# Designs tried in a protein design chat: VHH binders against Protein DOG1-like 4 (DOGL4). Part 58

Target 1, 232 residues: Protein DOG1-like 4 (DOGL4), of Arabidopsis thaliana (Mouse-ear cress) (q84jc2)
Amino acid sequence: MSKMRNLVEEKFLEFYESWVIQLELYLHQLLIAHNNNTMSETELRHLISKLTTHHKAYYTAKWAAIREDVLAFFGSVWLNPLENACSWLTGWKPSMVFRMVDRLRKSRVVLVEAQVKKLEELRVKTKFDEQKIEREMERYQVAMADRKMVELARLGCHVGGESVMVVEAAVRGLSMGLEKMVKAADCVRLKTLKGILDILTPPQCVEFLAAAATFQVQLRRWGNRRHYVTHS

## First folded at step 9 (VHH)

Design g17 (from u3 with S107H; framework vhh_6qgx_2)
Fold by ESMFold2-Fast, scan of step 9:
Order: C-alpha cells, then structure tokens, then sequence
Structure g17 (fold): chain B 232 residues (1-232), chain A 124 residues (1-124)
C-alpha cells in the first residue's frame, strides 16, 4: 500500500521470477540425472548442492525482505492466487513434503528399513513443530481480535495525527509478530528439508528434489493458466 | 564460530594404520558437516572424506574408499578419520574442515572453518 511497500514488492518480484526460472533449469537437470544411471555419486552430489544453495538463496532474500515488509508475503504479488491459496504461513506446509517422500516409497526406489524409521521420526517431529507454530498463530489472532485492537481500530477512524500515530505503532507491532512467526515457520521448512536430504541417498535426493520442484512449477503453471497467463 | 584442532598424525610404514582426530569448539558443532582434506607438498587441497551434521551420511574420495572411515562423536565434539592400509601416496598434511551448507559439501570452497593440519608420512 505504501511507496516503501511497493518497492519491496517490486524488488522481490524481480528476484522471485529469476529464482523460479533457475529452479526450472535445475529441475531439467534433475530429470536428466534421474534417467541417467551412469552419473557418478560426485556428479549427483554436485547437482544436489546446486539445488540446496538455490533454496538457501531464496530464504536469504526472503528474510531480508520480510524485515522491511512482512505483509508483502501475505497475498504476495509475485504469486498467483492458487499459489497464495495453497500457502501455509507464507510458504509450503512442512509436513506436505512427506507426501513426496511417500512417492519414493511407492515407486520402484527401495528405501532401507533404517531410512524408513528416520523419515517417520522426522515426520512426527515436523508435525509437532507445525502444531507449535499454529498455536502461536492462534494466540496472535486472538490478540488481534481483543478489546485493545478494537479500540485502536476505532481510533483509526478519526482524522487526528494522534490517532494516526497510535494505529501506525500498532501495525508495526503486528508486523514484528508476523515476522517472528514467518521465520519460525521457515526454520521448520529448512530443518525438514535438511533432514530429508541427510536421510536419503544421492539418487533418492535427486528423485525427491525433482518431485518437489515439479510440484512447485506445476502449481504455478496451473494457477497462471487460470488467469490466461503461462509460465515456463 | 567453530575452532578446529587436529591430532594423531605421524610416521607410519606402508600397510599400517593411523587415527586422526579433530576437536571442535562450541555448542554449534552438531549443525555443521565435517570433512577431512589433504595437501601433499607442492599440490592443492584434495577432498578425502566427509560426514554430515547428523552423522547419517558419509562420502569418500575413490582412492580411500574401503581403507578410510570417517566418524563423529557429538558428545565429545570430535570427528575422526581411521586410516587403514596406508600407501606412500597418502603422505600429506591432513586438514579438518567444518561447513554450514544444507547438503554434505565435497569442495574446499564450501567449507567455512579449517584447522591448521596434522602431518602424515607413509614410508615405502
């Protein structure tokens, strides 16, 4: 809404569009690697490293941007409505990636018993961490709806400078709370991703990352087609 | 944030064994991947072995597979390299390294912290 918010949105939109283009290029490399059983472990590890560095760059840019304007990440202009509708606290829901892990189990790829046990332990921990954040969000929403916020909303209806300053301070406080929660959610995402990659072999990591990237790219393309726009 | 100190180097005859140890400072040790690199006189650093932050994944360069074993002890903040069936070509200064990347790195430029090295000499 503000000039500063528009600048944050414009800069992150430019970043995100480039980031998605590079993700699609990496997805193409992952699919080639998946179909090529002659690729060495060193070559597979190098490709996985490129993908993880790419994800690290996303969170580095995101955390810099939310420090300036966290609200830009709620109803983001760089995401289509379908992508926004499917988001959980400004990103993918951590436990959802285990659906992609289940694909590895149900495919022709064999997971050893030790991997299955570690993945189940990680899934349980991830769901527990999600529930903690959801309880914090509930407390945040209750605080927004309490008497104090109702009084601040009433004051915001007046044209006086005092009312404007009070409302501005309240909005800044709410933004700081949201920033903390978004970072907490992102930490769960990163721990979950790092944990899965640590458990899987390099070929299994390639399959997992290909499945995750395919889902992300397809969701974007499907949502864009609803608006008569295609993305490749 | 991590300080690394190597020990266990020495002189050994071909076919012998040595165990290198690396002591890491700080409570953040468990978040880092750990690796061993080596540098022979007049050559660049070469990757030897790496172990992931959890200890669940390991990776070795082809020339040491089956001969060297990397392990870590989170309680003691140590990483070890058990070197068996040593060859004269294994003669080098061995360096311990710590890296913060998401996936277990294999290149020297992906590691953030380095020890000063411990010398291993394998006689023919």
Amino acid sequence: as target 1 above (232 residues)
Amino acid sequence: QVQLVESGGGLVQAGGSLRLSCAASGRTFSSYHMAWFRRAPGKEREFVAAISWSGGSTFYTDSVKGRFTISRDHAKNTVSLQMNSLRPEDTAVYYCAAGSEFYLPTHADEYDYWGQGTRVTVSA
Scores: ipSAE 0.494, ipTM 0.792, lowest interface PAE 2.2, mean pLDDT 85
Fold by OpenDDE, second read of step 10:
Order: sequence, then structure tokens, then C-alpha cells
Structure g17 (fold): chain B 232 residues (1-232), chain A 124 residues (1-124)
Amino acid sequence: as target 1 above (232 residues)
Amino acid sequence: QVQLVESGGGLVQAGGSLRLSCAASGRTFSSYHMAWFRRAPGKEREFVAAISWSGGSTFYTDSVKGRFTISRDHAKNTVSLQMNSLRPEDTAVYYCAAGSEFYLPTHADEYDYWGQGTRVTVSA
């Protein structure tokens, strides 16, 4: 399927490709750190900081892009169909990462009771925040079919002149609402990530981040194998 | 220490194709992202292409996009550069490089290991 890309899509595609390459490099560092128990706490913290900074950079770029065209992220031409299918409001679902944390619990990593409790509290909070956003999205989607939009839709192929302007204005309004939702979702993602990293020890953080990065990279690979995607 | 040995260079006519190969010694091949650089006569060494340690991502300089393809084989500890639609301006000594930085370097001095290079000459 050939999809025409707009400027925002093209720019973000380029950005994302580079960003993923860097993520893989970080993943390598994380794996080395995880397999090498000789790294100091300071070194681990530094590595964690680099990863967090990398993620922050993604959202900075994303937020800049969505100000121009939020709809680009609902097509996400830089993602394959599998990645898109796993997306929640243009990104990973925050509550999903707790499954990765659970993996830590089942692994050689021993979480103390206090950590487990805090993680559970964070899980509950994250789910609550997700639900709140979902409710707002539902409201938004319902509102989309308001009288005005229905009337505009009725104009159909006869939309021209002044009517075109009205439609464009309406679409802009909808886009603004979507932007708000996406930002809200991203905030939950960032808060969740920060919360997890605050609860875990540096070695545990490294393992968690490695797992997360691995999952992201593998998901992309699996999707590309199943559905050939050509990127510039 | 990682030793890198390039091969596959030669003389080719414009529009032709070449495949460069770089063989890495040691057991740590998977620990490095691999890159190709080139140095044309009278010019500085420039970045051509890179592939991540996992092989999942590739990056190219703009001038070679769509013509060059970088790949790696973990089993054989090799990285390759398929060069199609070669142009006279592609004439250079091509170098294989290995790096372990947390970012993708674009400067030659940021890579850890280098091959001796293989010469590619594209005639008009």
C-alpha cells in the first residue's frame, strides 16, 4: 500500500529511524551492564540516565510534531502494522510495562516487599489514569458525531467554497482535541516510567529497561518480517 | 581488540555494482555497531552507512540512499556494503569501522576499530 506522506510524517519518520538506532545502541549497553555484574552503581545510574534522556527526547520531538499534525500519529507511517496494532493513543499502553516488571519478579531479581507494594500502588494509579483518558476519548468520539459534523457530512461531494472552510475549521477543532488526548496519554507514560524507575534499584532498572527496549526492538523486527515495510 | 579486514574493492564502470565485505576477528562482533566510511582523494573521511549491533536498524548518508545497502551476518562476523548504481563520486577508499558508543557516531574519531580499507574506483 502506497501512502502519501506529508512533511510531518517524513520528518518524524527520519527522526524515529535514527532514534531507534540509538535505542539499539543503548540496548546493547544495557545488556552488557546486565550481564556484567562488575559495573558500579554510579555507572549504572549514568546508563539509566542516558536511557531516560533518550526517551524524553522522543516525546519532545513527538510533541513538536503533533502541534503541526497530530493526525500523522494516528497513521504512524514510521511503524509497521504490528507496532500500530499494539499502540494505545499513538504509543505504548502504560499499564503494559507492569508485565515487564512482573517478569523481573519471576526472574533472578528479588524485589523486596516494600517495592512490591509500591509497584502495585503505581499499577493501580496507572490503570486509573488510563481509564480516565479512555473515558475522555469516548466522550470525544461521541461528540464527533454532533449535529454540526453530521450536517457537514451531508454536504458530501458538494462541499465547496465557504463550505470547505467550515469543514477545515471543524477538522482543526477535532485535531486539537486529539492533541490534548495524546499529550495526556504521554504524560501517563512518562509518569509510569518514572515511577517504576524510582522504585527499582539501579540493577533492576537496567534489567527493566533492557527488557522494554528488547520488546520494542523485537516487535519492530517481527512486524517487519510479517509485513514488509520500506523506510527511507 | 577487534581486527577488521575489508575486501571486495576494485574498478567498476559508472552504473555498476560492487559488494564490499568486512570480516571481524574475535568473539565480540555482536557487541559493536558496524559502519562504513570512505575517503575520496583529497577529501576527508566521511560517513557512508551504519548498522546497529542487532542488525535491526540501518542508517545511510543522503548521497548513497537507495543505492547502497549495509548488512551484517552475526554467524560469520561480517558486515557488507552492497553498492549499486555507482558513480564516479563514489570513488574512494572504503573503511570498515566498529563502535560501541551509546549513540551512532558520524565522526571517524568516535569509532573504536578500523580496517585498512579497500579501494573502489568508479570510472566514467
Scores: ipSAE 0.000, ipTM 0.249, lowest interface PAE 12.8, mean pLDDT 87

Design g18 (from u3 with A108P; framework vhh_6qgx_2)
Fold by ESMFold2-Fast, scan of step 9:
Structure g18 (fold): chain B 232 residues (1-232), chain A 124 residues (1-124)
Amino acid sequence: as target 1 above (232 residues)
Amino acid sequence: QVQLVESGGGLVQAGGSLRLSCAASGRTFSSYHMAWFRRAPGKEREFVAAISWSGGSTFYTDSVKGRFTISRDHAKNTVSLQMNSLRPEDTAVYYCAAGSEFYLPTSPDEYDYWGQGTRVTVSA
């Protein structure tokens, strides 16, 4: 158990450090593209594809890791305390990404009315999906406080053998339930990202991805320097 | 089994029109991007046109912009390519492809499913 969990944490820490370094390199390319109007649509689409493939690689690695130890993703050792404090079910809260979209309304590349309507429809759907997951989380919290579980915990202080096996089965069930919930949250994240990119033009996609990556990179830097984040 | 089947190819005179259709069977492709690629004799497979999973975004290679139109019908699980003002240089085998990437891909390597192709010959 401990050996597997430590190995999962070590492997994902190494993966995540490399993944963030590559994200910073892609962010640099996105910022150059955003400030340079000479790039062709084909070149912009290629850059967006590189970034989305990079995000897909993150979820591929994450889902392999949570299959082995989902608890490693709650209070992750590869994230600083500030990153962990800003986390919702082991990642970014899907509806919050629309804060990045709102910045595009003030961009040089103006959103047309049809795009605004589609983005608002997507925002509403995303909020609805978040609420469904939050209700599932509430059900898990209620199950944790179930009279049967509380009773087993109390009696387990002085009982060996049978009680230990029942508690272990319950803990395994909890972990499997958390894995399902984390995957559901990640599916909402990926569906939201895919939806936004489908609605936006390539220059708008570059600006959106640059804003999102900038926030992610800066949040990590602020937390690593132990700076307190305040509203401007 | 997943199958993509192209139709509508044939022989046409320069300046003429053809409509290619691709029917998907074995599963729905509502979450997949759809694209058309072509391969001319002695050449590599090249991108022609793509339409996003929602149908809301399209992309064309420069040589066909303004002449070709890609469209999809989610209810029929089909994608179509309307080819107008055809040129001898458009002569190729045309392939339908479906891809599951997050962003609309233009590289053959990023597509998961492929049809067998339909031949288009444009005479001078």
Scores: ipSAE 0.503, ipTM 0.800, lowest interface PAE 2.2, mean pLDDT 86
Fold by OpenDDE, second read of step 10:
Structure g18 (fold): chain B 232 residues (1-232), chain A 124 residues (1-124)
Amino acid sequence: as target 1 above (232 residues)
Amino acid sequence: QVQLVESGGGLVQAGGSLRLSCAASGRTFSSYHMAWFRRAPGKEREFVAAISWSGGSTFYTDSVKGRFTISRDHAKNTVSLQMNSLRPEDTAVYYCAAGSEFYLPTSPDEYDYWGQGTRVTVSA
């Protein structure tokens, strides 16, 4: 059965497909920059800026969309099941990116001790922030099962006109809470990225961003091959 | 909603030094990259120096490398630009800027807030 898509889902699907295509183009540029040690620092910074701008565009679009329908992002019809399975609160888990940073240590790029220390500090902070959000999410989930919601759920099968309005209002309230949670998670993601890029040199940033983009693109490819997801 | 106020500009002889300061309002100073830009007469605004939100990274335009030093004080919500070995070509209005991008940017379009500027004049 084809999953019914609402307008928000359709629009964001179109956006995301285009966004991913552009990401692949940037990935190509990152790889070239990484393999060719001929680019100046200024050029590298410019490339990094392009990528960060691209990511900013994603969150701008996302935040606009979640204002309309945050629930769309908990289904994420634009993602394949593998991508969805790897998602934490509608996106990548912030602490995951440190694995990508670890890859830098094993590559041609040498991190100095000072960078390693800073990265460790950032990792600890990121973990703390994740846990904080998870606790809030747990609290929120428990609250969703309060007496009022349970009663509404019971009535849901026999709901008259007034009851429908009450249920809708309740769902709206829940959605607002979810939106806050998603935004909080996104803030941690953005702070984590900002922190990593602050610690790394421009060449290291390029390598990191290439690794991140590669992972994202490959995850999507693997998932699509496995599940034959068609995105229109 | 960050207000930036520059100070420290003035007239100095070539080879002299000045220290510019920018005071930021608000409680979110630590969330912003801070930068200095300058606009010389008849020229466009150009990047001079930037310091990351944490202070861990700095970047300078080539013409000021080795002469200028950008620093920030989180406790005082200030960013400073120590300018040594000043040259006549450094004459400009210097602007403080704050930005919140992922990476330390060099484009003025990537900064969200701006000061009114402070004039630096270097005489030959």
Scores: ipSAE 0.055, ipTM 0.512, lowest interface PAE 3.1, mean pLDDT 88

Design g19 (from u3 with A108S; framework vhh_6qgx_2)
Fold by ESMFold2-Fast, scan of step 9:
Structure g19 (fold): chain B 232 residues (1-232), chain A 124 residues (1-124)
Amino acid sequence: as target 1 above (232 residues)
Amino acid sequence: QVQLVESGGGLVQAGGSLRLSCAASGRTFSSYHMAWFRRAPGKEREFVAAISWSGGSTFYTDSVKGRFTISRDHAKNTVSLQMNSLRPEDTAVYYCAAGSEFYLPTSSDEYDYWGQGTRVTVSA
């Protein structure tokens, strides 16, 4: 009916659509590199660098956007319902990435014992950091039901449909807490990805990144192909 | 954020050894990848060796692989380059660099902070 999207949502939707198109182009390059084994180590490192720079650009844009409106990232309009259903604190769940790493152990890619040990240590550390963020989010959600939110509800009851500046200022304060938490979750994601790439060889990094990008692209395509009918 | 000070350069005979050191100041040293680059007279800056932020991954250019060893000491905030079996072709000014990139970089344009350089001369 009405235009419900704010400027931050429209701007990030435009960014995200372009970002996904470029991700698909990089995925194509990763699959070529994985399948033909003709690239030098230097060429593979350059390709991995392009992918990681692309992910860095995503977080740069995201952190700028959440500074303006963090709530836009909870139930994002640039994600389809399936992508939103699979989100954990506005992004991928860090421990999930080790599922993709486990596939490397069963594929043509050979992991040596030292790598397996380091990946397991990283998995444990990642899960610990993830659980710490989950406890913080739970505390935040409980706190949102406390006196501050009750005061906001009371003000709305007496003012009616008119905007009250004090209510808007209080809501902005609450949003700053969410912004800090989302950034903390993103830092766990970035440290986890950085740690995995540090442990893996360049060919293993290519296979890992190809698997991760394939999953992200396919999840978007599966969600976009969903058909909904009102009578069946 | 990070300031880099290099030491250990000098004159050495072919087949000899030198150890270069880079001292980093700043609270975020452990978050940076560290690398050594070199520039011979009349040439571009060339990648030599890099060590990841964790110290768990290293990468060397083919011409120095097996002869040079990069290491880092997080307690002392230092990066070292042990250069063995030196050749006249290794003659260059050696630069320490720190980079905040996500993956261990090998291109000079991916490094944020640079030392002043230390001269290494290998005589035939």
Scores: ipSAE 0.405, ipTM 0.749, lowest interface PAE 3.0, mean pLDDT 85

Design g2 (from u3 with S100E; framework vhh_6qgx_2)
Fold by OpenDDE, second read of step 10:
Structure g2 (fold): chain B 232 residues (1-232), chain A 124 residues (1-124)
Amino acid sequence: as target 1 above (232 residues)
Amino acid sequence: QVQLVESGGGLVQAGGSLRLSCAASGRTFSSYHMAWFRRAPGKEREFVAAISWSGGSTFYTDSVKGRFTISRDHAKNTVSLQMNSLRPEDTAVYYCAAGEEFYLPTSADEYDYWGQGTRVTVSA
């Protein structure tokens, strides 16, 4: 059975498909920059700026969409099952990116001790923030099954006009809570990215961003090979 | 919203030094990258120096490298530009800027808040 998509899902799917195509183009540029030691610092910074702007555009679009229907992002019809399975609160888990940073340490990239220390501090902070959000999510999930919601669930089996209004109001309330949670998670993602890019040099940033983009693109490709994804 | 107020401009002889200061309003100073731009008479606004939100990263335009130093004080919500070995070509109105981009930007359009500027004149 084809999953019925709502308007928000359809619009964001179209956006995301285009966004991913552009990401792949940027990835190509990042890889060229990484392999070409002739690029100036100014050129590297410009490339980094393009990528960060691209990511900013994603969150701008996402936040606009979640205001309309945050629930769309908990199904994420624009992602394949593998991508969805790897998602934490509708996106990448912030602490995951430190694995990519670790790869930099093992590559030709030389991190100075001061950078390593700062990265460790950032990692600790990021994990702390993740845990805080997870605790809030747990609280939210427990609270969702309150007496009111249980009663509404019971009534929902007997569809009446007045009960529908109450249920819709309740669902809206839940959605608002979820929206808040998603935004909080995104905030941690953005702070983490900002922190990493602040610690790394421009060449290191390029390598990091290339690694991150590669991972994202490959994850999508792997998932698509395993599961056929119908795109509009 | 962040308000920025520059100070420290003035007249100085070539080879002299000035220290510019920018005071930021609000409680979110630590979240902003801070930068200095300048506009010389008849020229477009150009990037001078930037410092990241944490202070861990700095960037300078080539013409001021080794002469200018950007720093910030989180406790005072200020960013400073120490200008040494000033040259006549450094004559300009200097602007303080704040931005929240993921990476430390060098383009003016990537900064969200601007001061009114302080005039620096370097005489030959």
Scores: ipSAE 0.216, ipTM 0.636, lowest interface PAE 1.9, mean pLDDT 89
Fold by ESMFold2-Fast, scan of step 9:
Structure g2 (fold): chain B 232 residues (1-232), chain A 124 residues (1-124)
Amino acid sequence: as target 1 above (232 residues)
Amino acid sequence: QVQLVESGGGLVQAGGSLRLSCAASGRTFSSYHMAWFRRAPGKEREFVAAISWSGGSTFYTDSVKGRFTISRDHAKNTVSLQMNSLRPEDTAVYYCAAGEEFYLPTSADEYDYWGQGTRVTVSA
């Protein structure tokens, strides 16, 4: 059975489809740059800037959308089931990017000792911030099962203006709590990406961003194939 | 928002040195990338050097690489440009800029805040 989409879901789905198409175009440029030694440092920096601006645009659009309907990002209609299954607090798990950094060590792009040390420090910091958010989410889930919330749910079954207002205020409070946690998770994602790019050279940044974009695009393709077969 | 004030410009002979300083005031400086741009008489604004928000990454235009050094002091909210082996073609008004882009920008349109400039004249 089809679910109805609200306005936030419709607008973000349209945005996301266009955003992914542009990501694939940037990935093509990154792969050309990675396999070619003719680009200057200035040209590589410009390409990296275009891609990072593209990611920044995603978070700008996301934060506007979650202010209106944060629940749209839990089980998103613009993502296939595989993409949704791989989500951590409405996006990629921050520590996942260090797996992609580890692949740089096995390529022809060699990390120097100073970079390895800085990346390890960033990895530890990222894992710490990630675990802090996970504890916050656990506290949120426990709070939803508290006696006061259960009593408000029961009260919501009764007809009455005052009771309806109290229940609506509680639901709005819960949504605000989820919005705060999603933004906190996104801040860890942005700090982690910004930190990695600050440590890496421009050729290493190109390889890293190409690996990340390749994974994202392939995950979508694998999930879309599964989705098509299931609904055929 | 950030306000920027440059200092240290002046007249110097070819082969000499100058140190430019940029003092930042207002909101938290540590989130911004910092850069120096210059504009020679009758020419467009040109990128000179940039330093990332952490101080961990720097980038220089080819014509100044090895001669100029950019640095920042987070405690004093300052960015500095040490200019050595100055050439007559380095004559320009030098501008300090701050930007909050995700990757260290090298284009003037990616910087949000600008100082008023400090004049550097290099005699032959």
Scores: ipSAE 0.504, ipTM 0.798, lowest interface PAE 2.1, mean pLDDT 86

Design g20 (from u3 with D109S; framework vhh_6qgx_2)
Fold by ESMFold2-Fast, scan of step 9:
Parts: C-alpha cells; sequence; structure tokens
Structure g20 (fold): chain B 232 residues (1-232), chain A 124 residues (1-124)
C-alpha cells in the first residue's frame, strides 16, 4: 500500500538521517556554548562555522538530488507528515526565521538599534523575494491547467508510443521548471541566513542557531511521536 | 575569477603606522568576505583580521585588536588594513584573501583566493 522509494529517495533518506543526527550533536554544543559564557570569540566563530558548513552540505546534497528527481522533495519520504505540512517550496519559509530573531530581543543578549534596523531591512527584502517566488509558483500552477496541458492529457488517453514521448517531454519540462523554482527558494533561504548571521554578534548567532536547530529537531520529534487515545 | 593585489608594505619604526591596501577585481567582489593573514619569518600563515561581505561584521586576532582596523570600499573594490602602534612582532609578509564561505571565515583553508603578499618590517 505504500509508494515504492526510488534511488534518489533512498540515497537522500540515508543522507538526511545522518545530517539530522549531526545537527543534534551541534545543537548540544550550541546549548553548552550559550549557557557556559566561557568560550572565546574565536571558539564561538568556529562553532558557528561548523553549523553553517553543515547547512551548506545540506543544500549541496539537495541540489544534486533535485537535478535527478525534484518531485522527491515534494511530500518527502524522509520527512514526517508534520514536517511536510510546515514546508514551503521544499523547505523552511524564509520570513519565518525572523520570529526566532524576534526572540533575541527578549533574551539576555540584547540587540542594539543598528542591528534592529538592519534586521528590519533584511526582513522586508526577504518578504519581497519570497512573494516574487510565490507569484512564480502561481504562474506555474496556472500553466498546469493551461489549454495546451489539458490537450496533452487528453492525447495521453490514447494507446500509442508517440503519445508517451510527447507526454514524457512535457513532464520533463515541468520538472525542470520546479527545479529552478526550488533552487530560487533555496537561494532566498541561504541569503536570509547569511544576512542574519552577518548582522548578529557571535553570542547572538549561537543563540539564533540554537533556537533554529531546537525548533527543527523538536518539530521532527513531535511529528514522529505515536499519538493515540484509549477510551474505556 | 577574483584577482587580489596588495600594496602599502614597507619599513617602519616601532610605534609607527602603515596602511595596507588590497585591490580586488571580479564581478562578485561584493559577495566575498575579505581577510588579512600574515606569515612571520620561520612561522606558518596566521589570521590577522577579517571583514564580512557586507562590511557589517569584523573580527581581529587578539594581538592586533585595538591597534589594527580593517575596512572595505565597495565602490573602489578595495579592502584596507590600517596598522597603528606597530611592534617588531608585527614583522611579516601580509596576504589579502577572499572567501565565499557562508560565515566570516578565520581559517586560511576557508579562503578561495590569495594575493602574493606585501612585506612589512618593523624595526626596534
Amino acid sequence: as target 1 above (232 residues)
Amino acid sequence: QVQLVESGGGLVQAGGSLRLSCAASGRTFSSYHMAWFRRAPGKEREFVAAISWSGGSTFYTDSVKGRFTISRDHAKNTVSLQMNSLRPEDTAVYYCAAGSEFYLPTSASEYDYWGQGTRVTVSA
């Protein structure tokens, strides 16, 4: 009754499981660093660098995988239903990370006025880039219902090898369009993350990355929990 | 690709000042972190100072903090290192580096492009 996994799904599932385990190990280090306050700026920068390299590794692996099968990233088999429900174009919604940034305003590590101004500028730019991609997604979805696609679907009801070739070419074109859109969304994610880390001090970066990793890890745990009610 | 050319090195007496400049060429200079590293006679290359792609973040090694100031000019495609209160132990060949890493790097291995270096000699 379940869908068979293809090679891309199997390889990325293996990668993602290992990637999340390492993320949890880095989260542990971030929490120790945040609570300890004895680490030098050099040590904090090294830890932040480990996290950003880890995220870079994720996008390197993802972009290789989407080149082979972008559809594997829509309703991904390596994500639970809750994680999939919270996804925006195969990943986290860029503007949502500013909610984690807002938490820093209430922490012991206070944001200065210059940082607040730069974060607001980045938030506005991120929302603009996000909306641009959403309009592209709307155009893509409308194109799926376009007269040409409807006619192609009707043609595909006929038994014949030529119909199969035409349908396969159209599906390939649609997949390439999705790949471009997913990569555009990932570029907004990476630019947003890079921008936030550039604005924050190393202790604030540690707190931000700890909050982000905590949310990601807890969302996975919440979704993986068995929920049932026994009534007697 | 990025090409880096350093200038401003020379001989100066202890307590003096020098300003090093690095001219970068390439379409993506504004997206690169920039740094200065130095190699003292008989030693390995060590980190001195770095400035992020935006110019909004800077980091200095403890031995130069408060004495050196790194800055960049996007319009001129340059990064500068203002060195004040120079000490004999600052004597080294100074290298400009550019990196595309996600977070401001401090390790030499994380930088993609390097200049040929400019010599700074601080006499006692």
Scores: ipSAE 0.610, ipTM 0.840, lowest interface PAE 1.5, mean pLDDT 86
Fold by OpenDDE, second read of step 10:
Parts: C-alpha cells; sequence; structure tokens
Structure g20 (fold): chain B 232 residues (1-232), chain A 124 residues (1-124)
C-alpha cells in the first residue's frame, strides 16, 4: 500500500533529493582534492567551507520542517529502509563519525598526538551527550506510555467532538516533546562535526568530509538497490 | 614531496639579530611539524627549535631559550626563526626540516624533509 504523504513530506523530499545531488558533486570535488594534491590550502579551506555551508543548509531546512510536522521525520519517506534503519533520532548517530576519523589514522594522513588526544576527548563527550539524550528519550517514552497513551486509547473509544479536541491537543504535546529531542540530537551532531573540523588540518578535513559523504551516498545507493524507491 | 628553501642567513655581530625564513613547497604544509636544526663547523647537526603543525606548540633547545623564537605562517607556507642576542657559538649552517610524526620530535632522524641550509656567522 502506498503511504500517503503530507505536504511537509513532499516538500522535504524534493529538498532532500536536490541536496543529495549537490552532496555528490561536492564529494567528487573532495575526492579530487584529496587524491591529486592540486589544490592550495586556501582552496581546500574554501572547499571545506562549501561543505559546511551545505550541511548547515540541511539543518536549516530540517528545523523549519520539524516546526510544521516533526512526525514526518520519524517516517522519513525521503529515505530508503536501509537509511531509516541506520538513523538515530532522525539522523546520523554522532558517535559514528569517529569511526571515520579512526580510518584517517590508518591512511596516509598523520594525526599528531595533540589531535589524537583532543579527538578522544571529543569522542567521550559526544558519547556522553548521546547517552544523555537517550535517557531523556527513554524517560519521555515511558511517561508517554503511562499516561498519554492510556488517555488516547480511552478517548479513542469516543467519537465525540470534545474528545477529538483533547486527542489533538495531546498529540500536539507529544510532537513538541519530540521536536525538542530532535533538536537536541541535531545540536550534538553539529557540535561533533564542528569539533572534529576544528581539530583536523585542512587536508585532514577534506579526507574526513570525503569519507563522511561517501558513507552517506553509498548507504543511499545500497539501500536503493535493495528496495525500489521512487522519488519525485 | 616537500621542498624547503631557507633564507635570511648572513654575518652579524655578537648581540645582533637575524630572522631566518623557510619556504615550503607543496600543498600539505599544515600537516607537518616544522623545525630548525644547525650544524656548526666540526660538530654534528643539533636541534634548535620546533613548532607543531598548528603552531600551538613550540620547543627549544636550552641554549637558545629566551633568545630564539620559532613561528609559522600557514597562509604563506613559511616557518621563521627569529634569533636575538646572537652569540659566536650560534655560528652554524641552519637547516629547515619538516616532519610528520605523531609527536613533536627533536631528533633529526625523525624529520622527513630538509632544506639546503643557510649560513649564519656571528662575529665576536
Amino acid sequence: as target 1 above (232 residues)
Amino acid sequence: QVQLVESGGGLVQAGGSLRLSCAASGRTFSSYHMAWFRRAPGKEREFVAAISWSGGSTFYTDSVKGRFTISRDHAKNTVSLQMNSLRPEDTAVYYCAAGSEFYLPTSASEYDYWGQGTRVTVSA
């Protein structure tokens, strides 16, 4: 059965498709920069800036969309099932990027001791922040199940107009809570990315960003091969 | 590969100052620690100063502490050595070096690239 999409889903789908196309173009540039050593440090910094701006654009669009309908992001119709399965609170799990950083250490890129130390500190902090959010989510979900779900179930048995209003209010309350959680998660993502980029040299940043973009693009490609996803 | 070219050497009187500069070729300057070494006549090459890739850390041999300052300019791909209060014992050929160790090294063997050197002569 084809799932009906609401306006927020449709608009964000269109945005995301375009955004991913642009990401692929940037990925190509990152790979060229990394492999051919043809760019100056200034050029590398400029490329890094383009990528960071691109990511900021995503979150700007996302936050605008979640204000309208945060629930759309818990279905994420613009993602294939594989991408959805790998999502943590409507996006990538912040701690996962450190795996990409670890790969840099095994490549031709040399991380100095000070960088390694800072990265480890950031890793620990990121993990802590993730856990904090997870605990809050758990608390929220448990609380919701105890009170709100029971009320919703009870009210669902009544088709009266007053009951509908109460249910709608309850759903709005839930959505607001979810929005807060999503924003908190995004904050950790952005903070983590910023932290990593502040620690790495420009060439290292390029390699890291290339790895991250590659992972995202490949995950999408793999998922699309396994599932027939039709995008507008 | 990184090519290093030193400049700024010359003759100076004791108590004088010189500023050495090293220009690095390539596009990965920011990935390397930079250092200055020197070789006096009849002596082995010795460590003088080093600066980390970020410029956030510096290290000096004891004999030059308080007199020499190492700095780097990422925009220009250069590393400099400001030498003040020069002494006759500072007379040497000064070499610029680049290294990629995970720590800031003080041994010559731990640096990968070297310049041709610039001669500094301090007269009594």
Scores: ipSAE 0.005, ipTM 0.247, lowest interface PAE 11.6, mean pLDDT 87

